# Ledger of designs, part 6: VHH binders against p46559

Target 1, 369 residues: p46559
Amino acid sequence: MTAIEKFFTEKSPDSEQVLLKVIELGIDFLGGEWKNVDKSQVNVSRVHGGQSNHMFHVTSSTSATPYLLRIHRQPPSQVFTDTVNLAIFSERGLGPKLYGFFEGGRMEEFLPSKTFDVNDVLVPENSRKIGAIFPLYHSINVPVSKSRRCVHLMREWLNGYESLGGGDYEILPTTVNYSDHPKSVSIKDLNHEIDNFEKWSTEIFEHTLVFSHNDLASTNILELNSTKELVLIDWEFGTYNWRGFDLAMHLSETAIDYRVPFPPGIKMNGDLIDNPPNIQIFCEAYVEADKKLKNRSPSDPTAEVKALIQECQFFWPLTNLFWALSAMKHSLLKFENGVDLDVQARDRLAVYFHLKPRSQKIYEELSKK

## First folded at step 1 (VHH)

Design n06 (framework vhh_7nfr_2)
Fold by ESMFold2-Fast, scan of step 1:
Structure n06 (fold): chain B 369 residues (1-369), chain A 126 residues (1-126)
Amino acid sequence: as target 1 above (369 residues)
Amino acid sequence: QVQLQESGGGLVQPGGSLRLSCAASGFAFSSYAMSWVRQAPGEGREWVSSISGSGYSTYYADSVKGRFTIARDNVKNTLYLLMDSLKSDDTAVYYCAKLSRDYYESSGPLTYFDYWGQGTQVTVSS
């Protein structure tokens, strides 16, 4: 634990020590009016919904610029990636402004906004808006590795699971009623699944590599109060990847409700997985926005939308394998009883095997073989 | 340093009532959902009840619905479990547990119990 994390963890936001510290940070990184702020004029409120980060909204009754203070609790590698990605998007006007960073934390623009939930992302108009925002960042040239894709992180999680003593894993789904899966999988089986999907994706979709968010759950989408524009946050998994994985990740997350009581804290909706209601609208919006951004006119817009739907369907199971492997590893690290992450891993593995045959058919259709 | 300290357990007759308390420190209490989890002799852990950081949303296991009430005091950083109409089957060690996120804003695949108290014994005996 950093000195600053200890400071903010052990003290109330209303404490004199915290008020003085946020004024100090405001002076240091923002300057200007913060030099004239008295502690009696400062308000610090905790912001929820930021994974494992400590987040505070810092305001004053003066004209001093309000800011969001993030104190890191995430692994250092994820913090570094997220900060670098945010800095790039901040400079380009595509995310919250990054005011500054320091050991153990950072200061960002506070955006008066509503955080989306699963009900919001299932509204057709919101699905259209979300589909239209993807091309904006898929078009950006980011100076990071183009070879470090989702499969690299999946292998890291699986290797971590094995190193922690993990073995064969039983697939006993709790929230989905799928039965078309093996009863258990070995580490060798899971490595084979990763290798096979990487091979298929490289053969038929290598031309679709774009800078991707890779984690666009509803809670990583903000709707600005003033403009109703959408802003994407939490770029810690941002990297070059097949665009269909990025799109399918968002679509898959619209079929999952994390607001249910813990345990299990997760409920997958098989009907939405099998028949996603907004995939047509979502893909239409993507194609239309991409067309406008690149000044192109597709000769057959209907065929392009159908191809994108097929691309999303191909990658859908892989997004579930991605989070299943994370859950398997982290169940060995963080749970004393393993209930929540085990339910997630089992259900997501069941979804993976349920959807995999469709992905194989798509591969066979689009490949020469 | 996150600390969760339970109290209020004891011996009670069937049909009786108890109030469990959990004093929380070392984190922003009102920003996290809190839960009660119990473990009966020779059994695994069983979730009993949860409450959102604001106190607006409450959830109960089917076995305790209508008999138990979860509550919190965000000024005193204290979680409560009000247990009414106690049964012999309610005999267990009751643990105060912190969720990694708040239910109101809880989303994503990594929500779990990240801290536990030491537990308080409840014995319901005729």
Scores: ipSAE 0.000, ipTM 0.220, lowest interface PAE 15.1, mean pLDDT 83

Design n07 (framework vhh_7nfr_2)
Fold by ESMFold2-Fast, scan of step 1:
Structure n07 (fold): chain B 369 residues (1-369), chain A 125 residues (1-125)
Amino acid sequence: as target 1 above (369 residues)
Amino acid sequence: QVQLQESGGGLVQPGGSLRLSCAASGFTFSSYGMSWVRQAPGEGREWVSSISGGGDSTYYADSVKGRFTIARDNVKNTLYLLMDSLKSDDTAVYYCAKHPSVLTYGEWSTYFDYWGQGTQVTVSS
């Protein structure tokens, strides 16, 4: 816990100390009218919806520029990644403006917007809009490692699980009614699954590497009040990865409801996993937007859409293995996140093994075996 | 602007009872699940009990099952925790917490999108 995190955790947003601190930050990073603001003119309100950060909307009755104050609770490496990514998107007009950063926090533009939820992402028109915006982000050149893909973090989580005393893991799903999985998996088995999927992905999809969000659940999508345009936020997992993983991650999240009471705080919808209703519209929108952005004319747009659907289906199980490994490690660390992490890990492993045969078949077809 | 205000804590003898209250404002109370979470000195946070937005579903940690009852009054925007047969192990700061309507997954996250300031419960003779 940084000194600034402790400060904002221990004090009320309407306390004199907090009001003076946000004025100090406004003067230091924004200048202008903040130099003439009295504490009686300042309003500090907590912004809910950010799970990994303390967030405050700082406003005044003057013309001083309002800002969003984010106090980090994330590991330093994720803070670094998120800040670098936001700075790049800020400069390119693709995210909130980054006003400044300091040890333990940052200041950014507050976007008057609606945060999407699971109901919003299942609306066909919203699926189309999300599909259409992905190519814009996937076309960005970001000066970061191109070798640190999803499998890198998966191995770190699995190694962490083992280091914390983790062993064999029983797969007993709670919210999905799947039975086509092993009864348990060892750490060796999970390493083999990661290695196998990396091999398959490299052989058939290496040409699809793009800068990816890797965590596009509904709450990381903002719909701007003024324009109704979408903005993608919270890029702490942003890195180069296979395109289909990023797209499948979003699609997978549309089949999961986190609004159910804790425990378990999670419910997977097997019908949506097996038959995703908006995958066709989503992929059609992606292909059309990608075509316009790259100024290209596909010789067979129908075939390109079918190929993208197949690409998303191939990566779908890997997105579940990704979060299963995270949940396994973090359950041993006793982290609080409104979800029973063991239920999440078991259900996601069940989904992984249920969907894996389809991915193997796709690999065999595309490798021309 | 979400606000949660706990009350009802205090010093009580083993076997005694306390009723905690949490006054909620700044959101549509009946639309969100609510929880009680406690933190004993030198320990991490421990989930105690949850209730659905409509009050139809309640859940309890094994350590408090049969001794504690969670309830809500959606007209008064108030959450309750009725604690019976209190033990020294129940000594902790008790927090009222609002369930997130939606969660995203990252390496680090918190249980709830909003917490109250807490109320101290001390069980000792």
Scores: ipSAE 0.000, ipTM 0.248, lowest interface PAE 15.1, mean pLDDT 84

Design n08 (framework vhh_7nfr_2)
Fold by ESMFold2-Fast, scan of step 1:
Structure n08 (fold): chain B 369 residues (1-369), chain A 126 residues (1-126)
Amino acid sequence: as target 1 above (369 residues)
Amino acid sequence: QVQLQESGGGLVQPGGSLRLSCAASGFTFSRYAMSWVRQAPGEGREWVSSISGSGDTTYYADSVKGRFTIARDNVKNTLYLLMDSLKSDDTAVYYCAKDTSLYSGYEPIDHAFDIWGQGTQVTVSS
């Protein structure tokens, strides 16, 4: 734990020590009116920071610039990636402004907005808006590795699981009623699944590499109060990756509720996994926005939309294997995030094997072209 | 159904000791960091101590370091605060709290904790 994480974990947000510390940070990184702020004028409130951050909204009754304070729980490599990504999006007006960073944390713009939830992303008009905003982010050139894709992280997590004493893993789903999966998988089996998907993806989708969010759960989507425009946040898993993985990740996450206040802290909706209601409108919006962004004349998108739906369906199981491997590793680290990681891993592995045959069929169909 | 229930408070003389307990139910206790927070009459809430879900990491406010020990029993789903060398300034209602579940986004959380117990009164007086 960093010194700053220890400080904010040990102390109440309304303690004198915390109030003085956030004023100190405001003075150091923002200046201006923060130099004139008394602790009695400061308000510090917790906001959701995901699994990886402690997050605080810092405001005052003065004209001092409010800010979000992120205190990292992430590995240093993820912190570095997230900060670089935010700095680039900040400069281009595509995300919150980055006010500054320091060992163990950062300060960024608070965007007056509504955070989406699982119900919001199922509204057809919202699915259209999300589909339409993806091409803007996918068009960005980020000066990071183009070879470290989702499969690289998956191998790192699986290796971590093994190094922590992990072995064979029983697939016993709790929140989905799938039975078309192995009863258990070995580490060798999981490495084979990663290798197989990497081979398939490279053979049929190598031309689709874009900088991808890779974690677009509903709560990483902000709707700005003033304009109703969407902003995508929390790029800590951002990498160059196959486009369909990023799109399928968002679609997959619309079927999962993490706000369950009792064990297992997660609920997957099998009906939405089997029959995603908004995939058509989402893909239509993506194709239209992508064509417009590339300054191309309008054309009939029917074939392109059908192809993109197929691309999303192909990558859907891989998104579940991705988070299953993360959950397996972090369950052995006794990571505390409100979700039963073993339940998440088991359910996501069940989803992976349930959807895998469709991906194989798509590979067979597209590889013959 | 998710509940935290504190016990073990009472009247004790300066220099005395008490052991507070917090029985947790309705969630996977071992996966959450737990904290003790106190509130003295007419004062705001003061963070006292926190313990990681595994029990491997503990933290203490400067006012209680060396005198208080936080512990947990993940088999019994119980959090403890062992208080030694009690001072009159330790007089307060002591609350057991479950740390806030982590969610992505900007949803505001008014409290650092999702779940609070009802509290147990500790009075240090001659």
Scores: ipSAE 0.000, ipTM 0.233, lowest interface PAE 11.4, mean pLDDT 83

Design n09 (framework vhh_7nfr_2)
Fold by ESMFold2-Fast, scan of step 1:
Structure n09 (fold): chain B 369 residues (1-369), chain A 125 residues (1-125)
Amino acid sequence: as target 1 above (369 residues)
Amino acid sequence: QVQLQESGGGLVQPGGSLRLSCAASGFTFENYAMSWVRQAPGEGREWVSSISGSGGKTYYADSVKGRFTIARDNVKNTLYLLMDSLKSDDTAVYYCAKSYPGRLFDSTGYTYDYWGQGTQVTVSS
């Protein structure tokens, strides 16, 4: 635990010590009017925004610039990745302004906004807006590893599962009514699935590598109150990856409801998985926005949209294998997040095997010259 | 609109017992882990106990293990803290707190989605 994390965990936001500390940070990183603020003029309030570490909205009755203070509880590697990503997006106007960072925390712009939920992302106009914003992020050149894709993290989770004593895993879906899956899978079987999908993806989609969010659930999408523009947040899984994985991750999350009672705290909608209602408008918006951003004209716009839908369909099962492996490992660590991790793993594995034949057919079609 | 209303606090003698309640409304109660966090005079917030949405998993700070029991009634949308063998060090304002979606608790006592107004517990002879 860093000194600053310990400080904020031991003191209330209303304490004199915290008020003086946020003034000190305001002076050090923002300057200006913060130099003339006394503690009686400062308000520190907790901010609700997805799943986060210690988060405070720091304001004053003066003209001093308000800021969001994040005190990290996450592993250093995730904190480092998220902060670097935020700095790059801040400079490009694609996320909150990064005011400063220090050991154990950072200061950033507070964005008055509405956080999306599962009902919001199923609205066709919102699906269009989300499709249109992806190319802005996918066009960024980020100076990080291009080899640490989704499969790298999947292997780390599976290796972690094995090292914790994990063995064969029974697939008994609770919330989705699929039956076209093995009764159980071994660690060897799961390694084979990762290797096979990596091989397929590399052969037919290597040209589609882009910097990807990899976790665009509804709660990581903000709609700004002033402009109604969308901003993507929480880039802790941000890395170079196949474009279709990033897009399919968002589409897959629109078919999952986390608002159901725990246990299981998760319900997958097979009808939305089998027949995603907004995939056409989403892909149309992506292609149109990407075309405008790159000043390009596809030879056949209809064919490009159809190809992108196929690309999303190809990667859809892999997004479910990704979170299934995470859930398997973290279940053994007794990690709790309001979702029954075994139910999540079983249902996501069922979805993976249900959708895999379509992905194999797409691979076979696109690997022909 | 999320509302959390604590009750059951008061003055109690050392070794005594109290039962705190937190009435919740404005959200689907059973979908969220709930916590009790306390703040003694002049001190920072201290996490006391947490319970998963289903009630199947419970967690306790070392200072209260074996003396306090957290429970919930998802039909009545109510969180409880049963406090036995109370000590002067247990004197604090006790807050009911709702976890962030998908998060169980923050043992540091600070990172919660919503808080109640608090109920005072005073342990003195």
Scores: ipSAE 0.000, ipTM 0.185, lowest interface PAE 17.8, mean pLDDT 84

Design n10 (framework vhh_7nfr_2)
Fold by ESMFold2-Fast, scan of step 1:
Formats: C-alpha cells, sequence, structure tokens
Structure n10 (fold): chain B 369 residues (1-369), chain A 127 residues (1-127)
C-alpha cells in the first residue's frame, strides 16, 4: 500500500488532514483559484466505484476547478494501463480530462451529468444513442497489448480464487429460474470453459478485435447536463478484445437491476436475457455510425445488422462468466457488508450455461464458412 | 426508523479502560458492517475501527491497534468498542456508524460509506 493510499484509507473525507491534502493537490496540479481556498470552503465526498480505487469528488464554494481524485488500490501494472487509457481518451475529447497523476493517484475532470440506470438504457432512443457512440471508441488505436483480452482477466480471477482457498462451486441461482446448468463446477471445469470460448472466439471472430471498454453497465454511461451527449467512463478494464464481447457486455447489463436495497443487491431479469427488446435498434445504430465513421457504403445493411446481432448473442454468456469469476474471487476478499457476491456468482454461472448452447450453435454455423 | 444510540463514555484517567456500546434498531443489524469514528475538539472525524456484518473481520486505525477491540452481538443488536490503555489523545466524541455499500456490478467494485450515525458519546481522558 502506498503512503497516500494509507492516508485516504485511514482518514474521514471531512477530516482537516484530508481537506488540507486536497487543497495541496489542487494548488500543485491545477493552480488558479485553489491558491486562495480556505479549508472551510472545501467539500470532499466519496464517489461510487472506490473498491479498487478510493474516489473523491473535490469541490469548493469558490471558482476553483472541481476535480475527481482517484487514489489507487490496484497494483502498479493495472494503474499503468488505466492511466494510459484515460490519457488517450482525454486528449481526444472522448472522456474526462486528465488533470494529472502522481505516485498512488490521479486527478481528473468531474462531468456534471446524470448517471444512467436500468430504466434509461431500456429506452429505445437511448439504445440508439449508445449503439451510435461505440464505433467512436472502437476506432481508437491504443498502444497496449492485443493479447491481454477478457480471457486474461478471467484466468487471473480464477487463479486468485484458487489461491485464496476456493474449490468446487455450486450453482444455486436465486434471482433467475434457470435449471439447465451443472449442479456444481470445479476450477478445472471453469478453465475448460474459458479455453473453449477463447478457441471459438479466435476461430470465428479474430478479425473483430478492437479496443473495448469491457464494463459498460448503465452506471458507466453519463448523460451530460449541458448537451445531453453521452460519455462512457471508467475504462479500467479497457483492453483489446473481440468487439462482440464489448457490445454484449452492455446488452447483458441492461437485463440487470442494481437498485435492490438489500442483499443480494441485484435482480436479473430472465425475460430480458432471453428476449432482449433493443438489440435490433442498438445494432442498427452501431452499423450506421461505424459506416459513417469509416466512410464506407453498406454492401448489405440488413445482413450486416443480422450478423452483428448474432455476434452479440455469441458473446452474451461469456460476459456473465467474466463477472461470475470476478464475484467468486472477490467474495473471498470482501467484507460481509450486506451484499452477497456468492448469489451473484451463482446467478451469473446459471445464465452462462443457459445461453452457452446458442453460442455453440453460432460457432458451428460460422466455423463451416 | 434507523436509530443508533451510543453509551459508556465518560471521564477516565490515562491508562484506564472504557467500554462503549451502540444499540441499533430499525434495521437488520446482522446485515451491516459497523464502524466507530471519533472527533476530537477542533479536529475532523477520524475512523477508529470497523467490524464485518458477521463479526469475522475486524480492522483498526494504527493509532488504536493493540489497545482497542471492536466486537458485536447480533442477537442483541449491539456494537462494542473496548478501549484499553487510554491516552489523552483518545479524548473525542465517539460515533457509532452504519456502513453501507453500493455495488458496481459491471466492475465488481464496492464503495463503502457511512449512511447513519449515532448522536455520539464523549470520552475524556484526563486527570
Amino acid sequence: as target 1 above (369 residues)
Amino acid sequence: QVQLQESGGGLVQPGGSLRLSCAASGFTFSSYSMSWVRQAPGEGREWVSSISSGGSYTYYADSVKGRFTIARDNVKNTLYLLMDSLKSDDTAVYYCARETVTYYKSSGEYVTYFDYWGQGTQVTVSS
């Protein structure tokens, strides 16, 4: 743990020590009116998304530039990737401005905005807007590894689960009523699922590699108050990956409600998983925006949209396996704080096995061509 | 609805001991992690200790580690802070606080903050 991480872990956001530290950072990295700010004028509030990072919204009653302070709890290698991603998007106007970074943390722009929720992403007009902005992000060339895809993180999480004493895992879903899954899976079984899906994806979709968000839940979509434009945030899982995984991640997340106030803190909607209402509109918007961005004429727009829908359907179960493995590992690390990661992992695994046959059929159809 | 009531504070000499209690009501106590936070005169709030919902994990600020013990009784809906070897620097109002978490499922991340606080109990370490 870095000295600055210890400092922010141990101190309340409204303590004098924290107030003085955020003024010091404001002066050092932003200057301007921060030089004239008194601690009584400063407000520091903890922001959502702080388990791998401590996140604080720093404001004052003055004209001093407000900022988002991120104190890293992640290993230096993960921090390096996150910082590179944010710097590139900052320079291209595709995300918050990066104001500066230092050992153990960074400062970035806070965007006055509405965070989307499950109700917002199910609105067809919003599905079109989200589909239309994906090609902008997928067109960016980022100088990072093209081999460290979603399966790399999945293996890291599964290895972490094993190293923490994890073993065989029972699949007992609580928020979905699926029964077409094994009763339990071993670590060996889960490794085989990862290997198999990687093989399928490489054989039929290797040509679709793009820099991907990999984490586009509704809460990572901001609607700017001033322009009503959408901005994608929290690129900490950003990697080169199969395009369909990124798109399927967003679609899968539209079927999940995180507003459940008590454990398990999540409700999956099986009807939306089985029959996603906006997949057509979303894929149409993506294809149209991608064609405009690349200045290409459609050879067959209807066929291209149909193919993209199939691509999203193929990757849908993998997005659930991805978060199931994360939940399994983190259930062994997190406090018993009223949120049941085991329930979430079990439901996610049930969804994975429920949808996997569709993906296998798609693989069999496309691998013959 | 949610009520947190601290008790057990008072005046004690340096080197003495005190046992603080926090009676919780209006929510399912056993489902929440709980914390003790203190505020000395003229200073900001300082986190002291936390305990997981089931009591399996406890955490302490470096300034109190080895001297304070946090505990809970989920049957009685009560949180405790056992304070040994008290120092003048421990003089503060001690607050019982309920931890809440917002789960960011897409990233597997949780953020914790305090959504409810007790009224506080004064601890004065002086001769």
Scores: ipSAE 0.000, ipTM 0.137, lowest interface PAE 14.9, mean pLDDT 82

Design n11 (framework vhh_7nfr_2)
Fold by ESMFold2-Fast, scan of step 1:
Structure n11 (fold): chain B 369 residues (1-369), chain A 123 residues (1-123)
Amino acid sequence: as target 1 above (369 residues)
Amino acid sequence: QVQLQESGGGLVQPGGSLRLSCAASGFTFSKYAMSWVRQAPGEGREWVSSISASGGSTYYADSVKGRFTIARDNVKNTLYLLMDSLKSDDTAVYYCAKEFTDYSYGSLPSDYWGQGTQVTVSS
């Protein structure tokens, strides 16, 4: 625990020490009207928007710029990645403005907005808007490793699972009703699945490499109150990756409900997995927005949309393997987040094996084996 | 209809102890994580403590860790907060909150709040 984390967690938000500290930060990083703010004019309220940070909304009765203060609880490497990503998106107007960072924390813009839920992302017009915004983010050049894709994180999680004493894993789905999977998988089996998907993806989709969010659940989508424009947040898993993985991740998350009672705190909808609504409108919106952004001449829009749907279908099982491996490792660490991690891992592995044959067929068709 | 009713607050001197209770009804209590949240006069809401549905895991704000204990009785549908070594800074209205498994940007991880129970620590 850092000194600044102790300072903000051990003291009342309206204590003289905290009020003076947030004024000091306002002066140092924002300047302007903060130079003239008295402590009696300042309001500090705790915000519970993220599990990885202590969050405070700092306002005043003056025209001094309000800000969101994040005090970090997450590991230094995760903080580094998240901060670099936020700085780049801030400079391009694609996320909350980053006002500044310091050892143990940062200051950023508070966006008056509505956070989406699973019902919102199933609305066709919202699915269209999300599809249309992806190309804007996918067009950005980010100065980070292009080799640390989703499979890199998968291997890190699987290696972590093994190092924690993990062994063979029994696949007993609880919320999804699939039976077309192995009864158990070994660590060797899972490594083989990662290697195989990496090989397939590299052979048929290497040209689709883009900077990707990799975790676009509904709760990472903000709808701005003033404009109704969408903003994508929480880029802590942001990496260069195959485009179809990022798109399929969002589509896969629309089929999962986290609002069910704990335990298990998660329910996968097999009907939405097998017959995803809005995949057509989502892919049409992506292709249209991508063409406008790149000023591309029309060719065969129907064929291009069909190809993108196939690309999303190819990557769909890999998105479930991704979170299954994370859940397996973090279950051994006894991490709690309101979801039964063993149920999540088992159900996601069941989805992986259920959808894998379609991905193999797509690979065979496109590689002409 | 979800109902949460807090009790057990009162006036206590610094260093004293109180036990807060929250009676829950209208939902399957044993399937939901529960939290205590407080709000001091003129301040925003501050998360205090959470307990998993089974009671197997507990979490505490750094300001109360080692002094407060959260507990639950799933047979009686009751949540507890045992508060020891109370400080003047603990003065607040304490709310019982039902949590869902998702958390929202800028929001507390709770859809339902009780009436609150006032705790005043003063000599």
Scores: ipSAE 0.000, ipTM 0.169, lowest interface PAE 15.0, mean pLDDT 83

Design u01 (framework vhh_surovatamig_d1)
Fold by ESMFold2-Fast, scan of step 1:
Structure u01 (fold): chain B 369 residues (1-369), chain A 125 residues (1-125)
Amino acid sequence: as target 1 above (369 residues)
Amino acid sequence: EVQLVESGGGLVQPGGSLRLSCAASGFTFSSYWMSWVRQAPGKGLEWVATIKQSGSEKDYVDSVKGRFTISRDNAKKSLYLQMNSLRAEDTAVYYCARDSPLYSSSYYTEGMDVRGQGTLVTVSS
């Protein structure tokens, strides 16, 4: 535990010590506005946002700038890349302002906003807006590893699963009515699936590498109250990756409802997986926004949109394998997040194998010279 | 329609106890973290306690640790706050809140997903 984590976990947010500490941080990192704040004018409220952080909303009755305080539960070295990424987004106006960072934590802007849910992302106009915002993030050059992609996390999770005593995994879907999958998979089988998809993706989509969110569930999309503009948050899994994986991750999440009772706390909608209603509008918006941003004109706009839909369809199963492997490992760690991790793993593996034949066909079509 | 209805508030002497209840309707109660937040006269919203969907994880503001206990009954779609050893400083309107754990906060007025109408707790001699 860092010194700052001990401080904030061992003391009440309404204690004199905490109130004085948040004033000290406000003065140090935000500057002179905080120098005129008395402790009696300060309010510190706990916030939940990402299970790996202690989060506090710091406000006052004065004109001092309110801020969100994140205290990291991980060593500073593990948050360095995330902090650099956030600083770049802040400077470009593409996320919350990063007011400052220090050993064990950071201070950032709290955005008055509505968090989207699955009903919001299924609205065609919202799907269009989300498609249009992706190119802004995909255009950023971030000075981090371009070789550490989704498949590296998948291998880490699978290795972790094995190290924790995991073995063969039986695929018994609970929330989807798919039967076109193996009854069971071995660790060797799953490693082969990762290797095969990496090979396919490298051969046909290596030119599509962009800095990607990799976790754009509806709840990671904020609609600003003042402007109705969208902001993407929670870049915990942010890394360079194939563009189609990032887009397919969002599309896949529009077919999953986490609002169902626990257990299982998750329900996958096979009809939306098989026939995603907004994929056309989403991809049209992406292509149009990318075209405007890069000042380019496709020679055949209809063909470009069709190709992007195919790209999203190719990566869709991989996004489900990604979360299945995470769920398998974390189930053995007895991690709890309001979702039955075994149900999630089984259903996502069923989706993976259901969609994989389409991806193989796409690979065969595009790998031809 | 999503609704949260609090009850159980009242006037109590220092050292006394009260149990607050919250009845949820119009959403899948068991799928959300739930919180109790309070607002003392002339103050902003203050988070008091939160409970995970499963009930397995609970967290409290330090000033109420050991005195307050948050609990839930998912079958009854109800949230509870057992308040013991009450102090004058606990005087506030208490709100049941549906927590949106991703960057928006039930502890902040503009980040709160859904909260009820509140129930007044007055601790006075």
Scores: ipSAE 0.007, ipTM 0.347, lowest interface PAE 9.4, mean pLDDT 84

Design u02 (framework vhh_surovatamig_d1)
Fold by ESMFold2-Fast, scan of step 1:
Structure u02 (fold): chain B 369 residues (1-369), chain A 126 residues (1-126)
Amino acid sequence: as target 1 above (369 residues)
Amino acid sequence: EVQLVESGGGLVQPGGSLRLSCAASGFTFSNYWMSWVRQAPGKGLEWVATIKQEGSEKDYVDSVKGRFTISRDNAKKSLYLQMNSLRAEDTAVYYCARGYSTLRPFYDSSGYFDYRGQGTLVTVSS
């Protein structure tokens, strides 16, 4: 635990020590009215955020600029990626303003907003709005590695699973009723699946590399109270990747309900996985927004939408393999996140094998042309 | 110095009701989101319900929606959980916790909350 994390976790947010510290940060990074704020005028309240951060909303009764204080809990590499991404998006007006960062934390704009849930992302109008946002982020040129894609992280997780003593993994789904999967998979089998998908993706979709969120679950979407505009947050997995993986990740997450009792804390809806609602509306919105952003006119707009749906369908199983491998490794680390990681891994592996034949067919069709 | 003390647990029959209370001290109660979390025998810690500082926003795990009601009294520095239509599955030690949890999987009830009380046992059985 860093010195600053220890400071904020050992002391109450309403303690004099914390009040003085947030004034000090306000003066140092924001200046202005913070130079004249008394501790009696300051309010520090804990607010919602990810498992990656301790989150505090710092306000005052004065005109001093309020800020969101994030104290990091996660590994430096994830913190570095998220902070770099936020800095770029802040400069472009695409996310919360970044007021400053320091060792172990950062200060950013607090956005009065509603966090989306599974009910919100299944509303057709919201699917349209989300589809329209993706081209804005996919068009950004970010000065980071273009070789560190989803398959790189998958191999890291699988290697970690093996290093922790992991072996053969039995696929016994609890929330989906698929039976067209192997009964168990070896580490060798899983490496083969990663290698195979990387080969397919490189051969037919290499031209689709874009900077991607890679984790757009409903809870990473904010609806601003004032404008009803959507803002994407939590870019800790943000990296260059095949476009269809990013889109399929969001669509796959709309089929998953995390508001169920723990354990298991997760339930997959097979009907939505097989035929996601609003995929047509979502892809139409993406294509239209991409057209406007790039000032282009496709020769056949209907064919472009159809091709994007096929692209999403191709990457759908890979998004489930991605989280299955994460869950397998973190289960061995005894990581707790309100979801039974073994149930998540088993169900997601079952989904992967159920949907893989469609992806193979798409590869065969597109590699011929 | 931060203290959270739960009370109101006990033995209750299926279909019955209980009201849990939590007395807070050592901090400005009105400045914090507050939550109830529980741990069933042999299970991990599970988030149950959350309430915003002013009581204007509330959230619940799906299994208790419509059955449980979270509330607070800032003047008395107290948090409450009204539990109706209790089921055997609700048997657990219930903890008052300082902090907020949103939709899973991004928060865990044990890792996110910076303080929790000693707990109060709720047993739903004949």
Scores: ipSAE 0.000, ipTM 0.226, lowest interface PAE 13.9, mean pLDDT 83

